# Miniprotein binders against p81326, part 61

Target 1, 226 residues: p81326
Amino acid sequence: MLHFGGFIMEINHISKILEKEREEYIRNKVEEYLKQGFSKDDAVNKANQSWRTYIGHRIQDVIYNLLKKFLKDSGLKVTTDKALNNRNLPEELDKVKRLIAINYGEYLFLPDADVIVYKVENNDIKIIAIISVKNSFRERRFETTYWKLKLKESPVTSHIKVFLATPDKDNEISYKCPNGKPKKMRIILEYELDGIYFLKEDFEETEKAKHFGKIVEDIIEISKKL
Below, E stands for the ipSAE of ESMFold2; O stands for the ipSAE of OpenDDE; V2 stands for 0.75 times the mean of E and O plus 0.25 times the DockQ between their complexes.

## First folded at step 6 (miniprotein)

Design Bc21 (at its last look DockQ between E and O 0.05; V2 from the best seeds 0.00; counts 0 for: pae O 5.9 > 1.5, placed apart)
Fold by OpenDDE base, look of step 6:
Structure Bc21 (fold): chain B 226 residues (1-226), chain A 83 residues (1-83)
Amino acid sequence: as target 1 above (226 residues)
Amino acid sequence: SDLEERAEELIEFAEWLIRIAEELLEKGRPEFAIEWLKIAVRWLQEALELARKNNLDELAERIEKLIERAKELIERAEKIKES
């Protein structure tokens, strides 16, 4: 089994491999929307939006399964917000759900949590990290930051690390000051979040901005301190 | 050679994806299994191109067999998904 370190180069290719489906996907969706009576321009726009959703889910699933696989030997467990959207949860997942819930007075809501990493010790659940997965930042640019700030407001959730994982397809946050111009989004996300992990090589590395290959080690280290 | 090493890495990664897909099939998640298998096939195709360009015939044959296996698993998964 390839050591996770050996996967570093391969992880960079996952997004690229997934993007190879784009042309076919767009073509098929355009045809579908044209048949539905949309104009050509509307069909193209809708197809592109559909692709963004589709590829986002695919990348999320890849990251989820990678983390699940590579964290398993450390005794850490991985779930998703989708898995928590069930009325009949196993006790363990019900506890996880409660431990990530954010208080809004009369209501409790879950943060967006594409991936949730937790450990079970002596029948107690400890939430370690939430990973938000984004392919691009066209929409919901600071949503992850919002959830991080909300989690900080409670002593129950303040310890939870919030990470962003992204291939940053459009190079929106890969560099802080490309061509001497500050990228507001990169600066804010890096400041507010506990880490940004890139599924690519071409980015400005910092203490908080790392290659995705480092996320497993970082999560394991955090887990030891909890 | 560096190219053989790279091709072997790609093969190993693809085999890992195939194993994940097999596990997903066992768990009744054919839709997601198909996604992993498609990735594996594409990865293996890239490896195959590398092998062929460098006249690594034995490696190419091995990769082709893996592609065939992955495609068979896709077909199986599609049948399960439709059932």
Scores: ipSAE 0.018, ipTM 0.349, lowest interface PAE 5.9, mean pLDDT 86
Fold by ESMFold2, look of step 6:
Structure Bc21 (fold): chain B 226 residues (1-226), chain A 83 residues (1-83)
Amino acid sequence: as target 1 above (226 residues)
Amino acid sequence: SDLEERAEELIEFAEWLIRIAEELLEKGRPEFAIEWLKIAVRWLQEALELARKNNLDELAERIEKLIERAKELIERAEKIKES
């Protein structure tokens, strides 16, 4: 049985915890850096950078486990890039790995996907979506769009939806035209990807840019078409 | 079984939440540790219901011990918060 309300409530609860943690963490780190002799501007910048490093792994794990819990009853399975890179791979995961691998001549590589959603139907595996979890856009800003384009090149992978999930607390992609100026990164990401899902409320919502609470419903709807 | 696998998934996430809470207690952040532990207990209670409903006694015993550990950590965090 499908519980969209339960997913929304869980993500809201966790999001509130994470925002309170961020606020306290930043406050404490600014004070710490000021005591080390940094200017106020430098202390704030260093504190934000420290938070992004500190929380990145936790956000990814939270997203993975929430999706795993709330997609299970719809017959959807979830795995990770880390799990697919293990040497002793179960047959099911080995098939998932083969279905998303990209051919570079002598070499085969996986897209940089944090979370992979798939289903098993009549002993066949269908990849539904890959979700890239980005905590910051300072480096490799368009890596996710590159992987979407590579997946579109083959009829075997062209159906795979590529989503970006992000807290975007520094507002790097939250708005299309902040201060009246087009934000290239947001515009290109929204154009090229199948969806952007924000782990916050303050962003410009569009058909492709939504609150993360919508992702379960969207994935389930997509899976019914495949 | 499929229900045993589902219970194990809930347990794995709850154990991860407990580790987060332990880190937060070490860093002197008991208020946040309590919130993560409450989520862990809820997931463990769901897993316990699945285990009991399906007569998985060994798994149920394991889950009960995890719930007791999480509740002990909540009590510890409450004491730290008051000081």
Scores: ipSAE 0.332, ipTM 0.704, lowest interface PAE 3.4, mean pLDDT 85
ESMFold2 (binder alone), look of step 6: mean pLDDT 85; pTM 0.823

Design Bc22 (at its last look DockQ between E and O 0.04; V2 from the best seeds 0.00; counts 0 for: pae E 5.1 > 1.5, placed apart)
Fold by ESMFold2, look of step 6:
Order: sequence, then C-alpha cells, then structure tokens
Structure Bc22 (fold): chain B 226 residues (1-226), chain A 83 residues (1-83)
Amino acid sequence: as target 1 above (226 residues)
Amino acid sequence: SDLEEEAEELIEFAEWLIRLAEELLEEGRPEFAIEWLKIAVRWLQDALELARKNNLDELAERIEKLIERAKELIERAEKIKES
C-alpha cells in the first residue's frame, strides 16, 4: 500500500534518470536531424529544444497520471490541455474547455493549463485547479501569472486555483532572498499564484510554497469548499 | 499518422517509466518499481487496444513486446520484495 507522498518522493529523484538519458537522447536526435539534411549546428540546436520539450511532457504525463490515480476516490477528475485541444471532444471535456477559455473578442484561448482538476456535481462541472508545470524559468517566466490574472477578471473563473509545479533544478525560485538578494521571480510567482509545489526537498517552504507531496491533500480540501 | 504520432509519445512515456522502475530496483526499492511498472502496463494496454482497433499491426506488436517486458520486470520485482 503506497500513498501519493511515496510516489512523489521518487519523482523528486527524476533528475538522476533524466541526466543519464539526456546524453543518449541528444546524440540520437542529432543523428536523426543530420539524416534529414540539417547542418550540424542546426541539428544540435533542434536536438536540445527537442529534449526540453520531451522532458516537459514527461513530467506533465507523470503528474497527470498520479493526480488522476490519487484524486479518483475523492470524486475529482483530471484532464490535460492536450486532451482539450483534440478534435471530437466528448461533451464533458467540451464543457471543461469552455469553463477555462478566455475571451479575446473573436478568439478564444486556453490558459497555460497543463493539468486541469475538476468535479461533476448534478451534471454541472466545477473547475477546481489548474496546474502549470515548468522546468525552467528563463523563458516565458511569468506566463502562469498572466493566466491567473486573466482568470481573476471574471467572477465565473475567479475561484480557479492556479498552481505551479516545478523541480527547479537550478534554484531559480527556491528561495526568496538568497544571500540577502530578492529573487524577483520567486516573490512575484508566490504573490500572484495560489501555490508553488516543488519536486525537490531543498527550498524555502512557506504558506504557498510546499513540497509537491502536499498537492493532493490541498486540492481535496479546496474541492470541499466549492 | 496523427494516431501513430500520439502512440509514439505513449510508447516513449512507458519506456521512460520502465527505465525509472529499473533504477528503483537497482536502489533496492522494488515496491515503488512495481507500482510504476503497473502504471506503464495500464498505459500500454490502452495504447494497444487503440492500435488494434485501427489495424496498426506493426505498432501493436511493438507495444505487446513492451508490455511483456514490463510484466516480466514486475514478477522479478515481486520476488525481490518477498525475499
């Protein structure tokens, strides 16, 4: 009988297998791109970008499957932005998509919502939380906060919790004031988001910044209030 | 083609979970390895059913081999756990 925290402790050590895998992955992808006719420099650049995408999707898939498994008995359902962008959506997922979409006049866009948690009550759907998974904060560092702000603009979506899940391998947001110097990214992310969940043990824990092993308990508690 | 691309992503995810489980076995944690392998098998079984319904025989055969490998690792891990 394993529980969510036990699984998440093992996912915190994903770094070991990821680094071992990285060299082989890059080598194979470079070979693939060279065979397609790309120059060596372009092949290397494309391989590195491919690795970043691959790793991001892998972490998202693990988080999705674990949340689906551990939230099921609490009557909570889980989906992904990838699933919501497929053609031929079942009615339930179409409703989920509409409940998180943001209106830009003639256009509707989904927020950066890698994993979405919702419940169904009396044939109505209630969105509980959206989880954004980030491996690095060098690119598009505040995208998640933008989507939280957009969701707050409407009383229909303002209840939706927006969480960030990250291994934060390079300690970009692990501490608010390391060596007495404010980390703007950590301070802004923690202020604007409903929670930051770290897939590691070495970080400054606060009311909003917790170990990822607490996310299931937090989501269940929130769902009882809604 | 779109279905084949999605199936390839599923296969990569399952292969990654199998490698994670192998690392856990090497570190003496068979109980965690078993649970990750069960997740990989469930994922692969769903992909296999989809591949068979769409007559993707080559893909289905690849998935079947991965399922067999994962199940053999589960049996090995269970013996380690009980010893």
Scores: ipSAE 0.105, ipTM 0.504, lowest interface PAE 5.1, mean pLDDT 83
Fold by OpenDDE base, look of step 6:
Structure Bc22 (fold): chain B 226 residues (1-226), chain A 83 residues (1-83)
Amino acid sequence: as target 1 above (226 residues)
Amino acid sequence: SDLEEEAEELIEFAEWLIRLAEELLEEGRPEFAIEWLKIAVRWLQDALELARKNNLDELAERIEKLIERAKELIERAEKIKES
């Protein structure tokens, strides 16, 4: 097992490595979209959007697998909203799905939950945390906050911690007041969420804003209180 | 040297990616394994070029072995994906 310290460093590199593929990926996608008849500007824009989706999924998958691995020894389980998007769920996952559902009167909807951490005790499922994974905040800046607030509205879900994990490549939320100017997004996300975990070293650390390496410990601690 | 340290960090990270890919293969996720392995190979190729340019022959040899391992795992993963 890579010592926790070595693992932390590796996480920081994941974002950098994935970004090295960007130029090639963009070039190939631009060519593809040009062949489809798009203008050069449209092709570039579409390629950039495709990249954001692609890299977002890759980071999400990494974080999922990491959490799954590191939480396994604590007896905690990990799933995803995608895994819950099935008609035929195992009983355990069906229970998980129901326990994270948000009531909209006539309808129940799931929050965006890239990673869901839960425990099984005495055949009862307790949802511990939902982790939203975001590479950038260009779109849906406060989506995670929305889901946190919605989860708070029900006694069934109010205990669920909502975390954000991000490499924050563009330094959108890494600092609260860079150059003396408040970063609204950082301040709001940190206030509303239970934690922000950075897959990088260069950020303003606070009680709620931590390096991603601390997320496992924090989740385990929360799990003991539930 | 700073270059040797950087190369070693790159090697360690690539080895981690390879291990991650192996675990993904065991979990029946060959597609995702292949993607990480391709990343590892590209990263290692860059590192190899750097090592060669700086006459770091021992590092170059280590990197080449890792590239070979990663490529073998890709081939294995592709076979699993097709099955």
Scores: ipSAE 0.031, ipTM 0.411, lowest interface PAE 4.6, mean pLDDT 87
ESMFold2 (binder alone), look of step 6: mean pLDDT 85; pTM 0.818

Design Bc23 (at its last look DockQ between E and O 0.08; V2 from the best seeds 0.00; counts 0 for: pae E 5.4 > 1.5, placed apart)
Fold by OpenDDE base, look of step 6:
Structure Bc23 (fold): chain B 226 residues (1-226), chain A 83 residues (1-83)
Amino acid sequence: as target 1 above (226 residues)
Amino acid sequence: SDLEERAEELIEFAEWLIRLAEELLEEGRPEFAIDWLEIAVRWLQEALELARKNNLDELAERIEKLIERAKELIERAEKIKES
């Protein structure tokens, strides 16, 4: 079995491998939308949007399953916001759901939480981290930051680490100041979030911006302090 | 050779994904199993190309068997998903 380090380096290829389907996927979706009566330009735009959603979900699923597997031996548990969208939750997941909820006065809402890492100690649940998975930052650029700030507003949730995991396909946040020009998004995300984890090699590494391979170790370390 | 080593790395990783997919099938999550298996097949195909380019016939045969296994698991997963 590839050492975790070697295996995690291979994760860099996941996005590339998934992208190989793009041309076929786009073609098929364009044809579908044309049959629905959309113009060629609209069909192409819709197909591209559909692809972004599709590939985003697949990357999220990969990251979820990786974290679930690699955190299992540490006794940490992993779930998703989707798993929490049920009326009949097991007690454990119902507690998780309540512990990540954000207060809006009359209402409680969940943050976007692609992956939720928690531990169970003495029948008590402690939320450790929320990981947002983004393939690109074309839409909802600071959504993860919003949720981090909201979580900080409550003593119930203020301890929860919020991480971003991304292949950053379009190099939107890989570097802080490429060619001497500050990348506002990188700077803000790195400042506000607890960490950014890249599923690629070509990025500017900092204390908070690391390769995805470090996320398991970092989560385990955080879990020991809670 | 560097290419042989790369092919072996791809094979090892693909085998890991296949095992993960098998676990997911047992957990009743065929959709995720399919996702991993599709990735595994693609990595194995890359490894196969490397093996063939370097006339590594034995390695190529091993990879082809793994691809076949992964595809069979996909078919099984699809049947479970449809049930």
Scores: ipSAE 0.080, ipTM 0.490, lowest interface PAE 4.1, mean pLDDT 87
Fold by ESMFold2, look of step 6:
Structure Bc23 (fold): chain B 226 residues (1-226), chain A 83 residues (1-83)
Amino acid sequence: as target 1 above (226 residues)
Amino acid sequence: SDLEERAEELIEFAEWLIRLAEELLEEGRPEFAIDWLEIAVRWLQEALELARKNNLDELAERIEKLIERAKELIERAEKIKES
């Protein structure tokens, strides 16, 4: 029944492919930063930070293309935070941006909304879900939960599902109690978010923590209720 | 048909992976290009299975040609890697 899930088993290869690229990427970036005059230690730290940004964007591109393709026939549209930050927005995307923005008095900010799923009915836009993509949890571990809490504060955004997609290569959130000790990060993320979708097979499955292959069916089902 | 449409979706995604691999080859990273091409071949093989099971001979021929192209790119990438 769930055809998307059958095809997505290959997405488990993303972590393996990215790790093969890491060594060369880091080496090239270290050389670049050394030429800019940074110390060896600073160059290594900057290269590792650059790598985390690179793999995050690569995974976002894959997720965006998969969702766009598999949600199209259900009348659902997909965009990205990158597209929403362009200066010359089409009217439709400008509405999407306004519908997810968080108000801080005189300032408006977008949540951590790497990939956004929405539908259009009679020129009205309904935001269905946002997917935050994280490869590592060493920095801004709970940023996604912060944005979910902010979206819940307003009746116009409280319906928006907030999902986390991750390869979790370092097993930071894959299990709730791996050695009899609760993993605070996994417990809080699962409690606060609407779902966690793993781009690997080795994780503890729950009602909210699933393989990424389940995400299309979940989004379609949610959209039918809105 | 719905089945033909599904096969076309797999083909489009595999073609996107092939373009990504070509970018990696241009950057001088043939080993990584091979990894993505292998994924593209696996998805194309699934589309081929669907086409054959449903006697979609014209579609199956298109998919077979794409598989051959992806495998040729793998061979070229391996030669670049060796040199």
Scores: ipSAE 0.021, ipTM 0.381, lowest interface PAE 5.4, mean pLDDT 82
ESMFold2 (binder alone), look of step 6: mean pLDDT 85; pTM 0.831

Design Bc24 (at its last look DockQ between E and O 0.08; V2 from the best seeds 0.00; counts 0 for: pae E 7.3 > 1.5, placed apart)
Fold by ESMFold2, look of step 6:
Structure Bc24 (fold): chain B 226 residues (1-226), chain A 83 residues (1-83)
Amino acid sequence: as target 1 above (226 residues)
Amino acid sequence: SDLEERAEELIEFAEWLIRLAEEYLEEGRPEFAIEWLKIAVRWLQEALELARKNNLDELAERIEKLIERAKELIERAEKIKES
């Protein structure tokens, strides 16, 4: 029997597929920054930073399209933080935006939610999950856990599941105790988040740390309880 | 049926992969288009096997046309890459 999880095994190598672009991308960006007057060292650093942003956005786009397609028949809708930042929001998306916003007194900010899954029932919107997509953990390693903790502080947002999707190509969070020593980042992320979904095959599976192919069924199951 | 629904899911995602590959071709990046098209063909071949085993002739014909289109795009992308 065929199902979503079995069909995305090739997509689990998304970071490897996109990495083939890296050499050309970096070369082109270095040339661009040199023309702008940056030193060679600055141009290389800026090009590498630009690549990390680019590859992260591309992985996010793939995940968005996958979830949109595979959740459609279950009555679930998907949007992105980029779509919610547009100034001309349809009423539905404006409601989604307001339902995930976090109150900081005089200010209202969105969590860093790359992909948002929600449903519409009788014109009411229920936020099911947000998915943060991270290609690496060199910087902002616990940003996703911060937003989960903020969402937990209010009964209006406390039901929202917070997931992390990652290829984790550098094995920063793939194992809890890789050399008999606890890996703090993996342990904290797994404890605080509702799930970690790996876009690769070599990682330590747990109840919360799963192959990305399980995410669709997990989201559907959660949506039935809300 | 449930089997038709599963095959349609594979087809819709493969069509999205084909559009992504077409974007790479428009950008003059055939080597990246080829990678995505190969994935699309693999998924379509799985959907085709499902359709054939269940005697879904109309669906199988549609899938075969998509596979042919994707393979033609691969051939064009290979020619561009080698120029």
Scores: ipSAE 0.030, ipTM 0.445, lowest interface PAE 7.3, mean pLDDT 82
Fold by OpenDDE base, look of step 6:
Structure Bc24 (fold): chain B 226 residues (1-226), chain A 83 residues (1-83)
Amino acid sequence: as target 1 above (226 residues)
Amino acid sequence: SDLEERAEELIEFAEWLIRLAEEYLEEGRPEFAIEWLKIAVRWLQEALELARKNNLDELAERIEKLIERAKELIERAEKIKES
């Protein structure tokens, strides 16, 4: 079995592999939307939007399953916001849901939490980290930052680490100052979040910006301090 | 060789994905199994290309068998999904 590090380096290619389906997917969706009566331009735009959603979910699924697998032996558990979006939750998941909820006065809302890492000790649940997964930053660029800031506002949730995992397909946040020009989004995300993890090799590494291969170790280390 | 090592890495990763897909099948989630199996097939195809380019016939044959297995699992998963 590839050493965890070696295996995780292969993840760099997952995004590229998934992207190979794009042309076929777009073609098929364009045809579908044309049959629905959309103009060619509208069909192309809709197909591209559909692709972004599709590929985003695929990357989320990959990251979820990787984390679930690699954290299993450490006794850490992994879930998703989707799994929490149920009326009939097991007690454990109901507790997880409550422990990540953000107070808006009369209402409690969940942050966007593509992956939630938690531990169970003596029937008590401790939330360790929330991982937001983004393939691209075309939309909702600072949404993860918003949730991090909201989580900090409560002593119940202030300890929760918020990480961003991304292949950064379009190199939007891979470098802080490419060509001497500051990338506002990279700088802000790195400042506000607890870490950024790249599913690629070509990025500027910092204390907070690391290869995705480091996320498991970092989560385990955090879990020991809680 | 470096290329042989790379091919073996791809095979190991693909085999992991196949196992993951099998777990999803056991969980009654054939749709997810299919997705992982498709990824596995793509990785195996890349490995196969590497093996063929380097005249690693035995390795190529091994990879082809894995691709066949993965495709069979996809077919099985699709049948389960349709049922």
Scores: ipSAE 0.023, ipTM 0.431, lowest interface PAE 4.8, mean pLDDT 87
ESMFold2 (binder alone), look of step 6: mean pLDDT 85; pTM 0.824

Design Bc3 (at its last look DockQ between E and O 0.09; V2 from the best seeds 0.00; counts 0 for: pae E 8.4 > 1.5, placed apart)
Fold by ESMFold2, look of step 6:
Structure Bc3 (fold): chain B 226 residues (1-226), chain A 83 residues (1-83)
Amino acid sequence: as target 1 above (226 residues)
Amino acid sequence: SDLEERAEFLIEFAEWLIRLAEELLEEGRPELAIEWLKIAVRLLQLALELARKNNLDELAERIEKLIERAKELIERAEKIKES
């Protein structure tokens, strides 16, 4: 019964704006770094890295706000890795943080999880899903699959669904076999992750690769089984 | 109701877009700010239609003020772009 017309329009237009923003952002950042004395090659590299941080934050904010809004009435809560890294955590978030921690011998580290969905039942917390947000796949192409594999190694975290959300504007993972040749990255990401959610219309849809507008329904269905 | 809940989401999302556009204007990026503000206006117009159809007069008044603010920011951004 929920009307998602505006939601679909928002996602498509945000993706268009992000494309335009990238070119201008890079140009301005290169100029800024050149004024600081960096070589042209270094300035370009730094500008691209700066863009990746900026765009990741923008897309993450969109995803966080949408999930928080649409999951509220289903008894589901949403937080972010940024919120979990604060020095003074409320008890509830401290529990969330501890429930997603990965054991590396004498060290406990958090996965790189941009958005976390969890459920609270009678003071018990269950982590439902982690959404990794990636604008491009040039660096750490399989980071999200690494964290899924680590989460699967423990019965405490093995139930946690790991999703990837991406605009994928360069079509790095949009199709499994473009021109008849397998895209290794798409094949492996789809195989290892619980879902890939595209912030665009142009991609090969499968049972695991869907438009981002489907993510709310999927999360709610998963939560009913836990 | 679903319609009232959807209107509130559209408003909150539009407010976020307006804040983003204001940041872009402060950074001297009026062309990008205009694109975000156009999206915000369309979201608010959809929310306004939902509010009026359901006789939510107080909500509709709030939405109209946000639309006016977004349009004022578009005009400001257009002047910056031309200068």
Scores: ipSAE 0.012, ipTM 0.314, lowest interface PAE 8.4, mean pLDDT 80
Fold by OpenDDE base, look of step 6:
Structure Bc3 (fold): chain B 226 residues (1-226), chain A 83 residues (1-83)
Amino acid sequence: as target 1 above (226 residues)
Amino acid sequence: SDLEERAEFLIEFAEWLIRLAEELLEEGRPELAIEWLKIAVRLLQLALELARKNNLDELAERIEKLIERAKELIERAEKIKES
């Protein structure tokens, strides 16, 4: 059994490995968009945006499958917001969906929840954590923070931990005060969220900012307190 | 050696990904299986580089066989995807 510790160190390589496909992907997408009649500049911009979406989904899938595997033995279950978007949900997932829903008066909406961790005890579902996966913070920098704050507003959801998992490719939040200058995003995200988990080695570690390898242990510990 | 240990770790990780991909194929998810297999191949390629640098010929041969297996699974998954 891959010792989670060793496995974790190599997760750092997953993002790097996935990024190796970028040049080829961009080239192919630029060609595709040029054939569609876009200008060269528009084609490049669209290709870059397509890549960000593509790589983001792949990283999400990796993290989802990792968490699903490593939390399985603890009896914890994992799902995604995408899985909850079905009209005909199994009873268990329908309950999960209801337990993460945010009230907007006449409407209930789901937070962005790339990964949802929950447990089933005595036919009761307890939501443990929501993990947002971000490859980069170029867009929607505080989206995860928004959802955390919204979840805190209800006694139904206030206990749900919200974590951010990221390779932080562009070093946007890896350090609090690089070169003596505060990184607003890192400081705010770390303050508002329950934890930040990095899929990289080069970051400033704190009580709330850890290597992704710690997320399984932290989730299991939280689950025991619920 | 540290390099040998790292190579073995990469192999173990790749083997896990290959197994995961096999499960995904059984679940009818060939696209995702292919993605994991591509990662596995790349991990194995890194391991192969490490093995070659250390003149670990037996390990290199083992890694090459795993790469071949992963590539065969990719081909199978692509056929399933097209069907």
Scores: ipSAE 0.099, ipTM 0.519, lowest interface PAE 3.9, mean pLDDT 88
ESMFold2 (binder alone), look of step 6: mean pLDDT 88; pTM 0.868

